# VHH binders against Jerky protein homolog-like (JRKL), part 13

Target 1, 218 residues: Jerky protein homolog-like (JRKL), of Homo sapiens (Human) (q9y4a0r168to385)
Amino acid sequence: LQPEQIYNADETGLFWKCLPSRISVIKGKCTVPGHKSIEERVTIMCCANATGLHKLKLCVVGKAKKPRSFKSTDTLNLPVSYFSQKGAWMDLSIFRQWFDKIFVPQVREYLRSKGLQEKAVLLLDNSPTHPNENVLRSDDGQIFAKYLPPNVASLIQPSDQGVIATMKRNYRAGLLQNNLEEGNDLKSFWKKLTLLDALYEIAMAWNLVKPVTISRAW

## First folded at step 4 (VHH)

Design q1 (framework vhh_ozoralizumab_d1)
Fold by ESMFold2-Fast, scan of step 4:
Structure q1 (fold): chain B 218 residues (1-218), chain A 121 residues (1-121)
Amino acid sequence: as target 1 above (218 residues)
Amino acid sequence: EVQLVESGGGLVQPGGSLRLSCAASGFTFSSYYMYWVRQAPGKGLEWVSAISGSGGSTLYPDSVKGRFTISRDNAKNTLYLQMNSLRPEDTAVYYCARLEWGSDYYSFDYRGQGTLVTVSS
């Protein structure tokens, strides 16, 4: 397989409404001065090929059902592949749907555009939220998943720390740079932030991760 | 007062190209993400491109990816959408938009009057 045909996907939690501080990071919570601790969480999955030139649309799992329940003329399409789940955690059904409906079609289109065979492997850790390896295959068997052994995953899983850390850094920077013009202090700005705002910002943050950052992780 | 004024729409044949412009005023343009959204006859609003304040990052849905290019000129407070390989299904009123941070209504509250793009023979 060529590097264009080798993909990795990794999951991370994001507390999208918490200011980055040493205390917030350690405790996994956001404490707004003068108020009770708050937690707003989503699960994000990043997927890219070994060259870093093909980054898939982010998969986001959140609690809110609003994006999926609206069928009115004002319904907005989202910059991410959004799924709702009670705990905002990835589960077997969502992973399977993402693989079948998003990953396989997007990889085929990309490889075809490059004149390459529509054959690819998705390298995954052995998380309990990932379906059995035998289930994660395209109908023609050419696009399939492989689980990394636990000891190998610590050495070569590209998205495990560096790529995800860069995306999260871009997310925080983007929020501050693009939205402070209204003269709001940081606390007032953070209070206003909605899930919809966060979805656009995290999608932009992912787009800003350079191919070199992804390829160096291999 | 936020003002957005679109221009550049018109009638074009399938496969043709068109460039839309949006003149922005009443806010610090370079500090905001900007969007192009469209509304086809009988349909709801659909976003078709997004660009960061600096212009360093862009987003497109699959329906227009590779065919449309969003760009901005912060010195001129102007947003652009270059549309290539136009299809009949691209027929819509196109709006320049700024999303109001904190909005849950899934509508782009800061929009101009729009510019009509008709793709037909």
Scores: ipSAE 0.162, ipTM 0.613, lowest interface PAE 5.6, mean pLDDT 78

Design q2 (framework vhh_ozoralizumab_d1)
Fold by ESMFold2-Fast, scan of step 4:
Structure q2 (fold): chain B 218 residues (1-218), chain A 119 residues (1-119)
Amino acid sequence: as target 1 above (218 residues)
Amino acid sequence: EVQLVESGGGLVQPGGSLRLSCAASGFTFSSYYMYWVRQAPGKGLEWVSAISGSGGSTYYPDSVKGRFTISRDNAKNTLYLQMNSLRPEDTAVYYCARLEWGSDYFDYRGQGTLVTVSS
């Protein structure tokens, strides 16, 4: 397989309404300026090929099926592939839906656009939220997932979360910079911030991750 | 290898001023938001100010807004905090910090510099 046909996906949690002022004091929680504690979390999954030239639309798992901030936006027009789960955690059903409905079609489209055979492998770690390998396969068998043994995964899927760290850094920068024209302070900004705002910012943050940052992570 | 070294703290009387500096090394300074955070004796950490990588955006909590000014010199890899109209409640160890967004732990923090506001 060519590097264009080899993909990897990694998951991370994001406290999207969190300024890191007291984060190290309370694990799993954050403090907004003005001494307010907020627990608002989503799961984000990043997926890209080994060249870094094909970055898939971010997969985001939140708690609500249709958050109030979405009511004026069709889910098809979201900058991310949004799923809901009561704990905002990835689960077997969501992973399989993402694989079948998002990953496989988008990979085929990309490979076709490059004149490459529509064959690809998705390399995954042994997360309990990842379905059995036999169900993560396209109808024609050409696009499929493969789980790496722990010892092998440590060698070709770095434990380093450099790509995720870069995306989160871009997210922080984007949120604060886009606040300038409104002239609001951080307390007012964080109170006003909606999940929809966060989804646009994290999608932009992902788009700003350079191909070399991704390819070097392999 | 990320290093943050603060300086400029000391004893001042109420109403006085101090300028804190932070020398950064081991990372691309201009690519990161930088923070000043403080910890008063027996209290938790408190955010004091934030500045974007370019220096174009600055942010303050109400407790210091109008009194403190954050700035940076990316050519010198140095972060500054100008503190005016100091109050006894500003007494704390002040840290230069680089924090990961959405993380519940410090990314990097310096040793700190003590500021005591007392008559």
Scores: ipSAE 0.000, ipTM 0.132, lowest interface PAE 15.6, mean pLDDT 75

Design r1 (framework vhh_7z1x_3)
Fold by ESMFold2-Fast, scan of step 4:
Structure r1 (fold): chain B 218 residues (1-218), chain A 121 residues (1-121)
Amino acid sequence: as target 1 above (218 residues)
Amino acid sequence: QVQLVETGGGLVQPGGSLRLSCTASGFTFSSYYMNWVRQAPGKGLEWLSGISGSGGSTLYADSVKGRFTISRDNAKNTLYLQMNSLQPDDTAVYFCARLEWGSDYYSFDYWGQGTQVTVSS
């Protein structure tokens, strides 16, 4: 398989109203969890091929099926593929739906546009949210998932913490830039921030991750 | 590199107790917030408990508060979950998970393979 036919997907949690503390990163201490509303938490999954030239639309799992902030927006026109789950966690059913409805069709279209065979592998880590690999296969068997062995995951998995960290950094920088451009004070901005605003901003943050950043992670 | 290995699962009668262990390697264990998460058959992930790197701060989900106790031994690079008064609804695969550096809880960068706990008569 060529690099265009090799994909990786990785998940992360995001409290979309929270800014990272510089002090918690500099000091050798983990951030102490506070009381957080699950309404302000989402799971994000990013997926791209080994060249970094094909980045799939972000998959986002939130708690609410129809968030109030979505009232004026058709869910088909969201900048992300949105799913809902009670704890805002990726689960086996959502992962399979994303694979069948989003991943397989979009990979097939991309490879067709490049004049390549419609064959691809999705490399996954050993996460409990990922279904058995025999379930993650296209009807023709040409697009399928494979789990990376634990001892080689860090050497082969392209969507490591570097890619995710870059996306999260882009997200928070974008929020701060929008606040500066609108002339709002920081506290009022955070109070007014909606889930829909966060979805647009994280989609932009993902789009700003350069192909080289993704390909370097291989 | 980074590895988390759970042990201590098994079959137990309702009202019984089990102690789960998670052995960590490949990183400075005492610098990371550690968590226990479970997944019941056909259900999503449920966060149960977390503990700070020093062990000075702990948090529990309401469903396990008063029944489960999280602890750690940094000299042995081991995380523990003492489970008491087990009920059939506690049947699940239990995972040890490391909190992503500088992140809030529910952002985990490494997971163990899981250990099965079955509570049945």
Scores: ipSAE 0.000, ipTM 0.363, lowest interface PAE 10.8, mean pLDDT 78

Design r3 (framework vhh_7z1x_3)
Fold by ESMFold2-Fast, scan of step 4:
Structure r3 (fold): chain B 218 residues (1-218), chain A 119 residues (1-119)
Amino acid sequence: as target 1 above (218 residues)
Amino acid sequence: QVQLVETGGGLVQPGGSLRLSCTASGFTFSSYYMAWVRQAPGKGLEWLSGISGSGGSTLYADSVKGRFTISRDNAKNTLYLQMNSLQPDDTAVYFCARLTWGSKTYDYWGQGTQVTVSS
């Protein structure tokens, strides 16, 4: 398999209504005003090939099926692939849908555009939200998932933390910059921030992750 | 007073190219995210592309990805949309819009410029 045919997908939680402050920065955190609400949390999944040149559109799982801030926007016109789940967490059904309806078709399109065989492997961690390997396979068997066993993970470890950390840093920097540009206090900024605003910002943060950052993580 | 003025629309043949411009005034252009949005005859608004204040981050709708390129010249207070491989269904009024963080996706709009793709 060429590096273009080897993919990794990693998921993380995000409290998208977070307030960057000097205190939270010093403590390596992003604070959420008041009680932490499930409505202010999403699950984000990043997926890219080993070259970093093919980054899939972010997968985001939120609580609401049709958030109010999406009112004038078709789900297909969002900057992310959006799914809903009552707890805003990834589950087996959503992962399977993403794999079958988004990952497999997008990988085929990309490999076809590069003149490569439509064969690929998706390397995954042993998360409870990931279906069994035998379930994550294309109809022709050419595109499939494989879990990294513990003894192999110590030798081959795609960097999920480094790439995710870079994306989250970009997101926090973007929020801080927007707060400064509007001249609003942090409380006013927090009240006005919508889920749609956060989706644009996190998509921009993902786009800012350079191919070399992803490729070096392998 | 904030103003956004689009230019560059017109009639173009299928497969052709067109470059739209949006000139901004009345605010610090480089401090704002900007977007292009279109409205086809008899249809609703469709968001096409966005760009960060510095120009370092861009975002595209799937319908235009690979065909359209958003860019900006902050020294000239101008936003651009380079449109390639135009199709008849790209026929629409194209709007430039300013994104105000936290409250609305758009708070100021241009007047729009008509793009017609026809043989």
Scores: ipSAE 0.000, ipTM 0.339, lowest interface PAE 10.7, mean pLDDT 78

Design u1 (framework vhh_gefurulimab)
Fold by ESMFold2-Fast, scan of step 4:
Structure u1 (fold): chain B 218 residues (1-218), chain A 121 residues (1-121)
Amino acid sequence: as target 1 above (218 residues)
Amino acid sequence: EVQLVESGGGLVKPGGSLRLSCAASGRTFSSYAAAWFRQAPGKEREFVSAISWSGGTTYADSVKGRFTISRDNAKNSLYLQMNSLRAEDTAVYYCAAKLGYYWSTHSYDYWGQGTLVTVSS
C-alpha cells in the first residue's frame, strides 16, 4: 500500500461554546465567567491519509437531529458530515454509517482521481465506539479497517494529538478573536454564537492544518 | 491568499442609490468572512458592514436601514447596496476579507484598493 492508501481517524470532544483562558471546565461542562454552566459539546472525528493530501470532511456528532440554527441551511451544504446521538458521543452505529456512506466512497473517488488502485486501509485504535473490524469493509473487500496493537499504534498513528491539538488551537484562536471584536460584553457574544457558526469555524480550523503537519505525525 | 478589486463607485446626489461590487481572485472566496470599510478625507478608516459565510450580517449604526451587504460565493463576489445616501457617506470604500467563518469589525488580512463614492449636489 502506498501512503495515499493508508488512512487514520481520530476522535475528540469539543466544547464549542468555550474560549481559552476565560472558562473553566467542570465535569464535561464549561462555565464562562459571570454565566451559568454551559453544556455545549460535540464529538469531532478527523480523518486523513498518510500524505496529508487527502483530508476528509470532518465528522461531527451533536445532540439534536436538526438544531434550530440549521433551519435556514441545507444540511447537504454543511461544511461537515453531521450525525446526531443523545449524548453527542460517537457510537457503533454512527461509526459504521460514516465508514460505509462517507469514508469508502470518498476514498474511492480520491484514489481514482490519482490513478491509484481503489485499495485502502483505515488504521484505528481499540476504542469502544469502533465496530468489529470484520464489519468495516467495503463490498469488494478492498477498503477495510484494521485495529493496531497498542505498541504499534503508538508508533504509526498521529502522535500526542498534534493534528487535533493544532485544529483546536485554530478554532480557539478564531473564537477568541471574535470575542475581542464584540468587546467585553461576553453575554452578547454568546447569544450570537450558534452551533452552525461553530461548525464552520472548526471546518476552517481543520482546513488550515497543513499536509506536512499530518504527514509528520506518522 | 486572495486579491480583492472593488467597483461601482461614483458621483451620486443626496437621497440617491449606488451598488458597490467586490470581486475576489486568486483563491476561493467561500472560505472567507467579508466586510466593507470606508475612509473619508482626513479621517480614520471606519467599519461599515460585515457578512459571514451563512449570510449573517452586521452594520454600523450610521448605515443601519440604508445599506445592505450581500455575497455570491459562486461568483466570488461581495456587494454593498447603498440607499438614501447622504453627504456624510462620501468616502473611499474598501472591501476586506479574513479567513474564517465569522466577521470582525476591525481585523482583516486582505484589502482591496478602494473605490471612491462622492455624494454631492
Scores: ipSAE 0.000, ipTM 0.225, lowest interface PAE 11.8, mean pLDDT 77

Design u2 (framework vhh_gefurulimab)
Fold by ESMFold2-Fast, scan of step 4:
Structure u2 (fold): chain B 218 residues (1-218), chain A 121 residues (1-121)
Amino acid sequence: as target 1 above (218 residues)
Amino acid sequence: EVQLVESGGGLVKPGGSLRLSCAASGFTFSRYAAAWFRQAPGKEREFVSAIYSGGSTTYADSVKGRFTISRDNAKNSLYLQMNSLRAEDTAVYYCAAGRYLPWSTSGYDYWGQGTLVTVSS
C-alpha cells in the first residue's frame, strides 16, 4: 500500500459554545459565560491519509436530529457529515454508517482521481465505539479497517493528539476573529452563536490543518 | 438566486494596474465576509485577500502592499485594486462570500465564475 492508501481516524469532544479569549486561544482553552448549566458539546471525528493530502469531510455527532439552526439549510449541503445521538457521542451504529456511506465512497473517489488502485486501510485504536474489525470492510474487501496493537499504537498517539489540538486551536481562533469582525462584545456573540455557525467554523478549522502537520503524525 | 459576478479582468504589462469588481445579488451582502481567491492553471485555488463584514482586511503575504481590497455595501460590491502586477499574478480571480474565515475555500458559501488576469509583456 502507498501512503495515499493508508488512513487514520480519531475522535474528540468539542464544547462548541465557549467564549475564546486571546490567551485561551494560545493555550487551547475556553471560557463559558453565564449558561454553564447547559452542556453544549459535540463529538468530532477527523480522518486523513498518511500524506495529509486527503482530508475527509468531518464527522460530527450532536444531540438533536434537526437543530433549529438547520431549519433553512439542506442537510446534504452541510460542511460536515452530521449524525445525531442523545449523548452527542460516537456509537457503533454511527461509526459503521460513517464507514460505509462516507469513508469508503470518498476514499474510492480520491484514489481513482490519483490513478491508484481503490484499495485502502483505515488504522484505528481499540475504542468501544469502533465496530468489530471484520464488519468494517467494503463489499469487494479492498477497503477495510484494522486495529493497531497497543505496542504499535503508542508510537503514533502523541502525534495524532497534535493534529486534533491544532484543529481546536484553529476553531477557537476563528470564533475570536468572527466576533471581532462583527464589532459586538464577546458575550453577545456567544449568546448568538448557533450550532450551524459552529459547524462551519470547525469545518474551516479542519481545512486549515496543513498536510505536513498530518503527515508528521505518522 | 444568489450570484457573484466578477468583472475587470484583462491583459496588462508587468508593473501595471488593474481593478477587479464583484457584484453580489440574491443575498444580504453586508452581512457576509468577502474574499478574492486566484487559481493558475494546474494549481489549487489560493487565498489573495479578504474583507470582513465590519471592514477589517487581511492579505496573503505575496500581495501585501500591492493589492487593496474594499467593499461598498450600498452597491453590494467587492473590489480588488491590483498595483505593481507581476507575471506570477497571472490567474483566474474568484470572488467569494461567506460568514467565516477568509483563507480556506471551504469557508465560503458563494462563489463567482471567475475573471482572467494575464500579466505579460
Scores: ipSAE 0.000, ipTM 0.139, lowest interface PAE 14.5, mean pLDDT 76

Design u3 (framework vhh_7z1x_3)
Fold by ESMFold2-Fast, scan of step 4:
Structure u3 (fold): chain B 218 residues (1-218), chain A 121 residues (1-121)
Amino acid sequence: as target 1 above (218 residues)
Amino acid sequence: QVQLVETGGGLVQPGGSLRLSCTASGFTFSKYAMNWVRQAPGKGLEWLSGISGSGRSTSYADSVKGRFTISRDNAKNTLYLQMNSLQPDDTAVYFCARHLYWGTESYFDYWGQGTQVTVSS
């Protein structure tokens, strides 16, 4: 397999109303200025190939099936592949759906566009949220998942010091720029911020992660 | 059906400012993220800035951060790019583009015809 055909996916939690400086995370809650606790989190999964030139649309798991902020937005125009789960955690069903409906078709189209064989491997850690690797395979068997041994996963997969940390820094920077444009009223900005706004911002943050940042993580 | 029309380009001196507008029709403007992209003579396309459907989330390429400001007026179906501190390197055709999040984070399904910006003395 060439580097274009080797993919990695990694999951992280995001408290989308938390800034690094003046916000405390207490027992899984984010406390904003003004003594109010906010429990606003989602699970983000980012996936890219070893060259960093193909970044898949972010997979996001939130609590609500149809968040109120999505009401005026059609499903084709969400900046992420959105799924719902009561705890906002990845589960076996969501991972399988993402693999079959999103990962396999997008990888095929990318490889076809590059004149490469439509064959790829998705390297995963042995997380309980990941289905058995026997079911993570395309109908023709050419696109499939492989679980990394526990002592090898830490050498190959991106960590907090790499791609995910860069994406989260881009997200925070974008929110700060929006607050500056709002007239430096951080409290009012955070009160107005919806999940949909956060999803656009995290998608933009992912887009800003340079291919070289991803390829260096390999 | 879907139309995007850019205006506001022209000749400007280094250090000057221009405001580009893009008028949209044929779709529900507020439901789509919008982008500005440019193409300098003999170069490829360069993404500059994006804005969410609500207008609350924006992002910028490093090359224009701090100099350009993207905004939108959903009541007028209009996208804007305020360009300050223009440099000769900003000479390009500027396009507005509708962002469709269809399995690819940078898929642009409709483009305007472009407006020429020339920065020279």
Scores: ipSAE 0.000, ipTM 0.235, lowest interface PAE 14.7, mean pLDDT 77

Design u4 (framework vhh_ozoralizumab_d1)
Fold by ESMFold2-Fast, scan of step 4:
Order: structure tokens, then sequence, then C-alpha cells
Structure u4 (fold): chain B 218 residues (1-218), chain A 121 residues (1-121)
């Protein structure tokens, strides 16, 4: 398999309405000046190939099925692939749907555009929220998932090796830049921040992760 | 313009069979999970079948499991529902539905105009 045909996906939690402070993050609580504590959390999944040149649209799992901030948004024009789950956690059904609906079609299109065979492997860790690997396979068998042993996963799981940290840093920097552009009123900015705003910011943060950052992590 | 056009409904006796079809256009059909959803007179929407993008995985509620079979032909952009051993309780308008990018087995961003299935002696 060429590096273009080898993919990795990893999940992380994001408290999208938390101040970018170490104390808030470490405590697992979301506290905003002048607001009551809010546990505004989503699960984000990052997926890219080994070259870093193909980054899939972020997968985001939120709590609300149809968030108020999405009211006027064409679902096809969301900056992320959005799913809902009552706890905002990835589950077996959502992972299978993401694999079938998003991963397989987008990988086929990318490989076809590069003149490569539509064959790929998705390398995953052994998470309880991931389906058995025999379930994660395209109908023609050419695109499939494989779970890494724990000792191997620690060495070649790219998203766990700083890619997620880089994306989260980019997200926080983007939020701070928006605050500065809105006259530096931190309380007002956080009060107005919507889930849709956060989804645009995290999508931009992912897009800013350089191919070399991803390829170096392998 | 996303369009879903159902056909194949009609009047059948209890124990009979019907095959519903749904012609999809205006989107990449092969990239979406598809559903059949029904609405009985005076009742809410009820999903009756789910099919994955390539047809590898299907899911049914207990009310129709073993009697209904969902299938798809991605080359023809067509979704099918084979209904066997029909019961009076299956009388409903049947809709072809597309799942949004947002997850939800009973949440749909598009559905067709529906096709009426009447099971009556």
Amino acid sequence: as target 1 above (218 residues)
Amino acid sequence: EVQLVESGGGLVQPGGSLRLSCAASGFTFSSYYMYWVRQAPGKGLEWVSEISTGGRYTKYPDSVKGRFTISRDNAKNTLYLQMNSLRPEDTAVYYCARSPLWYGETTFDYRGQGTLVTVSS
C-alpha cells in the first residue's frame, strides 16, 4: 500500500466554550467569566492519510440533534461531519455510519483523483466505541479498518502524537483572535459563542495542521 | 435539487406482498444511508428499515423484522423495500428518506411524497 492509502483516525474531547486556561482543562470543567459553569463538550475525530495531504472533514459528535445555531445552515455546507448522541460521545453506530457514509466515499474520491487503486486501510486503536474490524469494511473489501495492538498503537498512532494538540492550539488561537477583533470583551465574546461558531473555528484549526506535522507523527 | 420519488404502493390482502421503489436524484446516492419510514393514519412517523451506503448493513425494528427487506442499487440510484406477510397494521403511507450528515436513525433531511399501502380484506 502507498502512504496515500494508509489512514489513521483518533478521537478527542473538546470543551468548546471553556476558556483556554490550564485549570479549566485539567479539572474537566468549563467555566466562563460571568457565566455559570457550562459543560459544553463535543467529541472530535481527526482522520488523515500518512502523507498528511488528505485530511478528511472533521467528524464531530454533539449532544443536540438539531442545534439552534444550525437553524439557517444548509446541512451540506457544515464545515464538519456532524452527528448527535445524548452524551456527545462516539458510539458503535456513529463510528460505523461515519466509516460507511464519509470515510469510504471520500477516500475513494481522493485515491481516484491521484490515479491510485481505490484500496486503503484505516488504522485504529482498540477503543470500546469502535466496531469489530470485520464490520468496518467496504462492500468490495478494498477499504477496511485494522486495529493496532497496544504496543504498536503507541508508536504509530499519529493523532495521539501531537496532531490533536496542534489542532487544539490552533482552535484556541482562533478564538482569541476573534475576541480581539470584537473589542477585547472576553465575557461578551464567550456569551455570544455558538456551537456553529465553534465548528467553523475547529474546522479552520484542522485545516491549518500542516501535512508535515501529520506525516512526521507516523 | 434533491428528489426522492416512491412507487409501488397499492391495495393488498393480509398475507400478501408488495415491492416499493424509490428513485433518487440530485445527490450522490451511494454516499448516504437510506431509510424507509411510514406513517399510519392518525399516527406519527415510524422508521421501518435502514440500509448502509453499500448495502452491507441493514436494520429493522421488531415490528417488521423477518417480513421486510430493504435493498439498494447504487448504479441505478434506486432504493427498494420488499414487504412480505403484510398485516392490516402495515397500512400506512411509506416514505423513502435520506439520513442527514447529522446522526439519527429516525432523523431525516429529505423524504419523498410517499406511496400509500393499504392492507385490507
Scores: ipSAE 0.006, ipTM 0.257, lowest interface PAE 10.9, mean pLDDT 77

Design u5 (framework vhh_8pnl_2)
Fold by ESMFold2-Fast, scan of step 4:
Structure u5 (fold): chain B 218 residues (1-218), chain A 119 residues (1-119)
Amino acid sequence: as target 1 above (218 residues)
Amino acid sequence: QGQLVESGGGLVQPGGSLRLSCADAGRIFSIYAMAWYRQAPGKERELVARITSGGSTNYADFVKGRFTISRDNAKSTLYLQMNSLKPEDTAMYYCAAHEYWGSLTYDYWGQGTRVTVSA
């Protein structure tokens, strides 16, 4: 397999409505200027190939099936692949749905566009939220997941956290830029920030992660 | 204001085993990358093992094949299973939780638990 055919995915949590703060993290709540403390978090999964040139649409897991801020936007037009789960955590069902409905079709389209064989592997850790390896395969068997054994997984470089840290940095910068463009003070900006606003910002933040940042992680 | 509390340390003979635990008093344990560090008397603190929020693990060369890091998000607890202990493993062991927020990182540390390996 070529580098274009080798993918990796990793998960992280995001408090999308919090200023950086230890107190907000400890309490599981957001503390923002002039706003009440609230729990505003989602799970994000990043997936890209070894070249970094194919970044998949972010997978985001939130609590509500259709948040109030989504009323004027259907889920097919979101800048992310959105799923809902009671605790906003990844689970076996969501991971399998993402693999079958998002990962396999998007990888197939990408490889076809590059004139490459539609064959790929998704390298995953041993997380309990990941389905059994044998169920994560395309119908033709050409696109499949492969779990790294615990002793092999221990050799993975911490560079995965560098990619996530870069994305989160881009997210914060985007929020501040939008606040300046709207002419609002910081207090009113945070108060009116919706989940839909956050989804657009995190999608942009992910898109701004350079291919070289991702390829260095391999 | 300790967020992390380590336990499970003690005195053990060479070749023995210990399981360290780290309980997080916070509500969002599952989104943290967690790690075990150790510090022997007169030495710098060093990384022993790390586990990401997604479950990927990384180990220092000197513990590979002997130690296993794991997490239980339902119990908000991090574990370090230590097998085939050697005298050189004697140290204070610290639990750490790492938060990434843009370009900023926040580390939360426990007070440590002592492991002594001797005849």
Scores: ipSAE 0.000, ipTM 0.119, lowest interface PAE 14.7, mean pLDDT 75

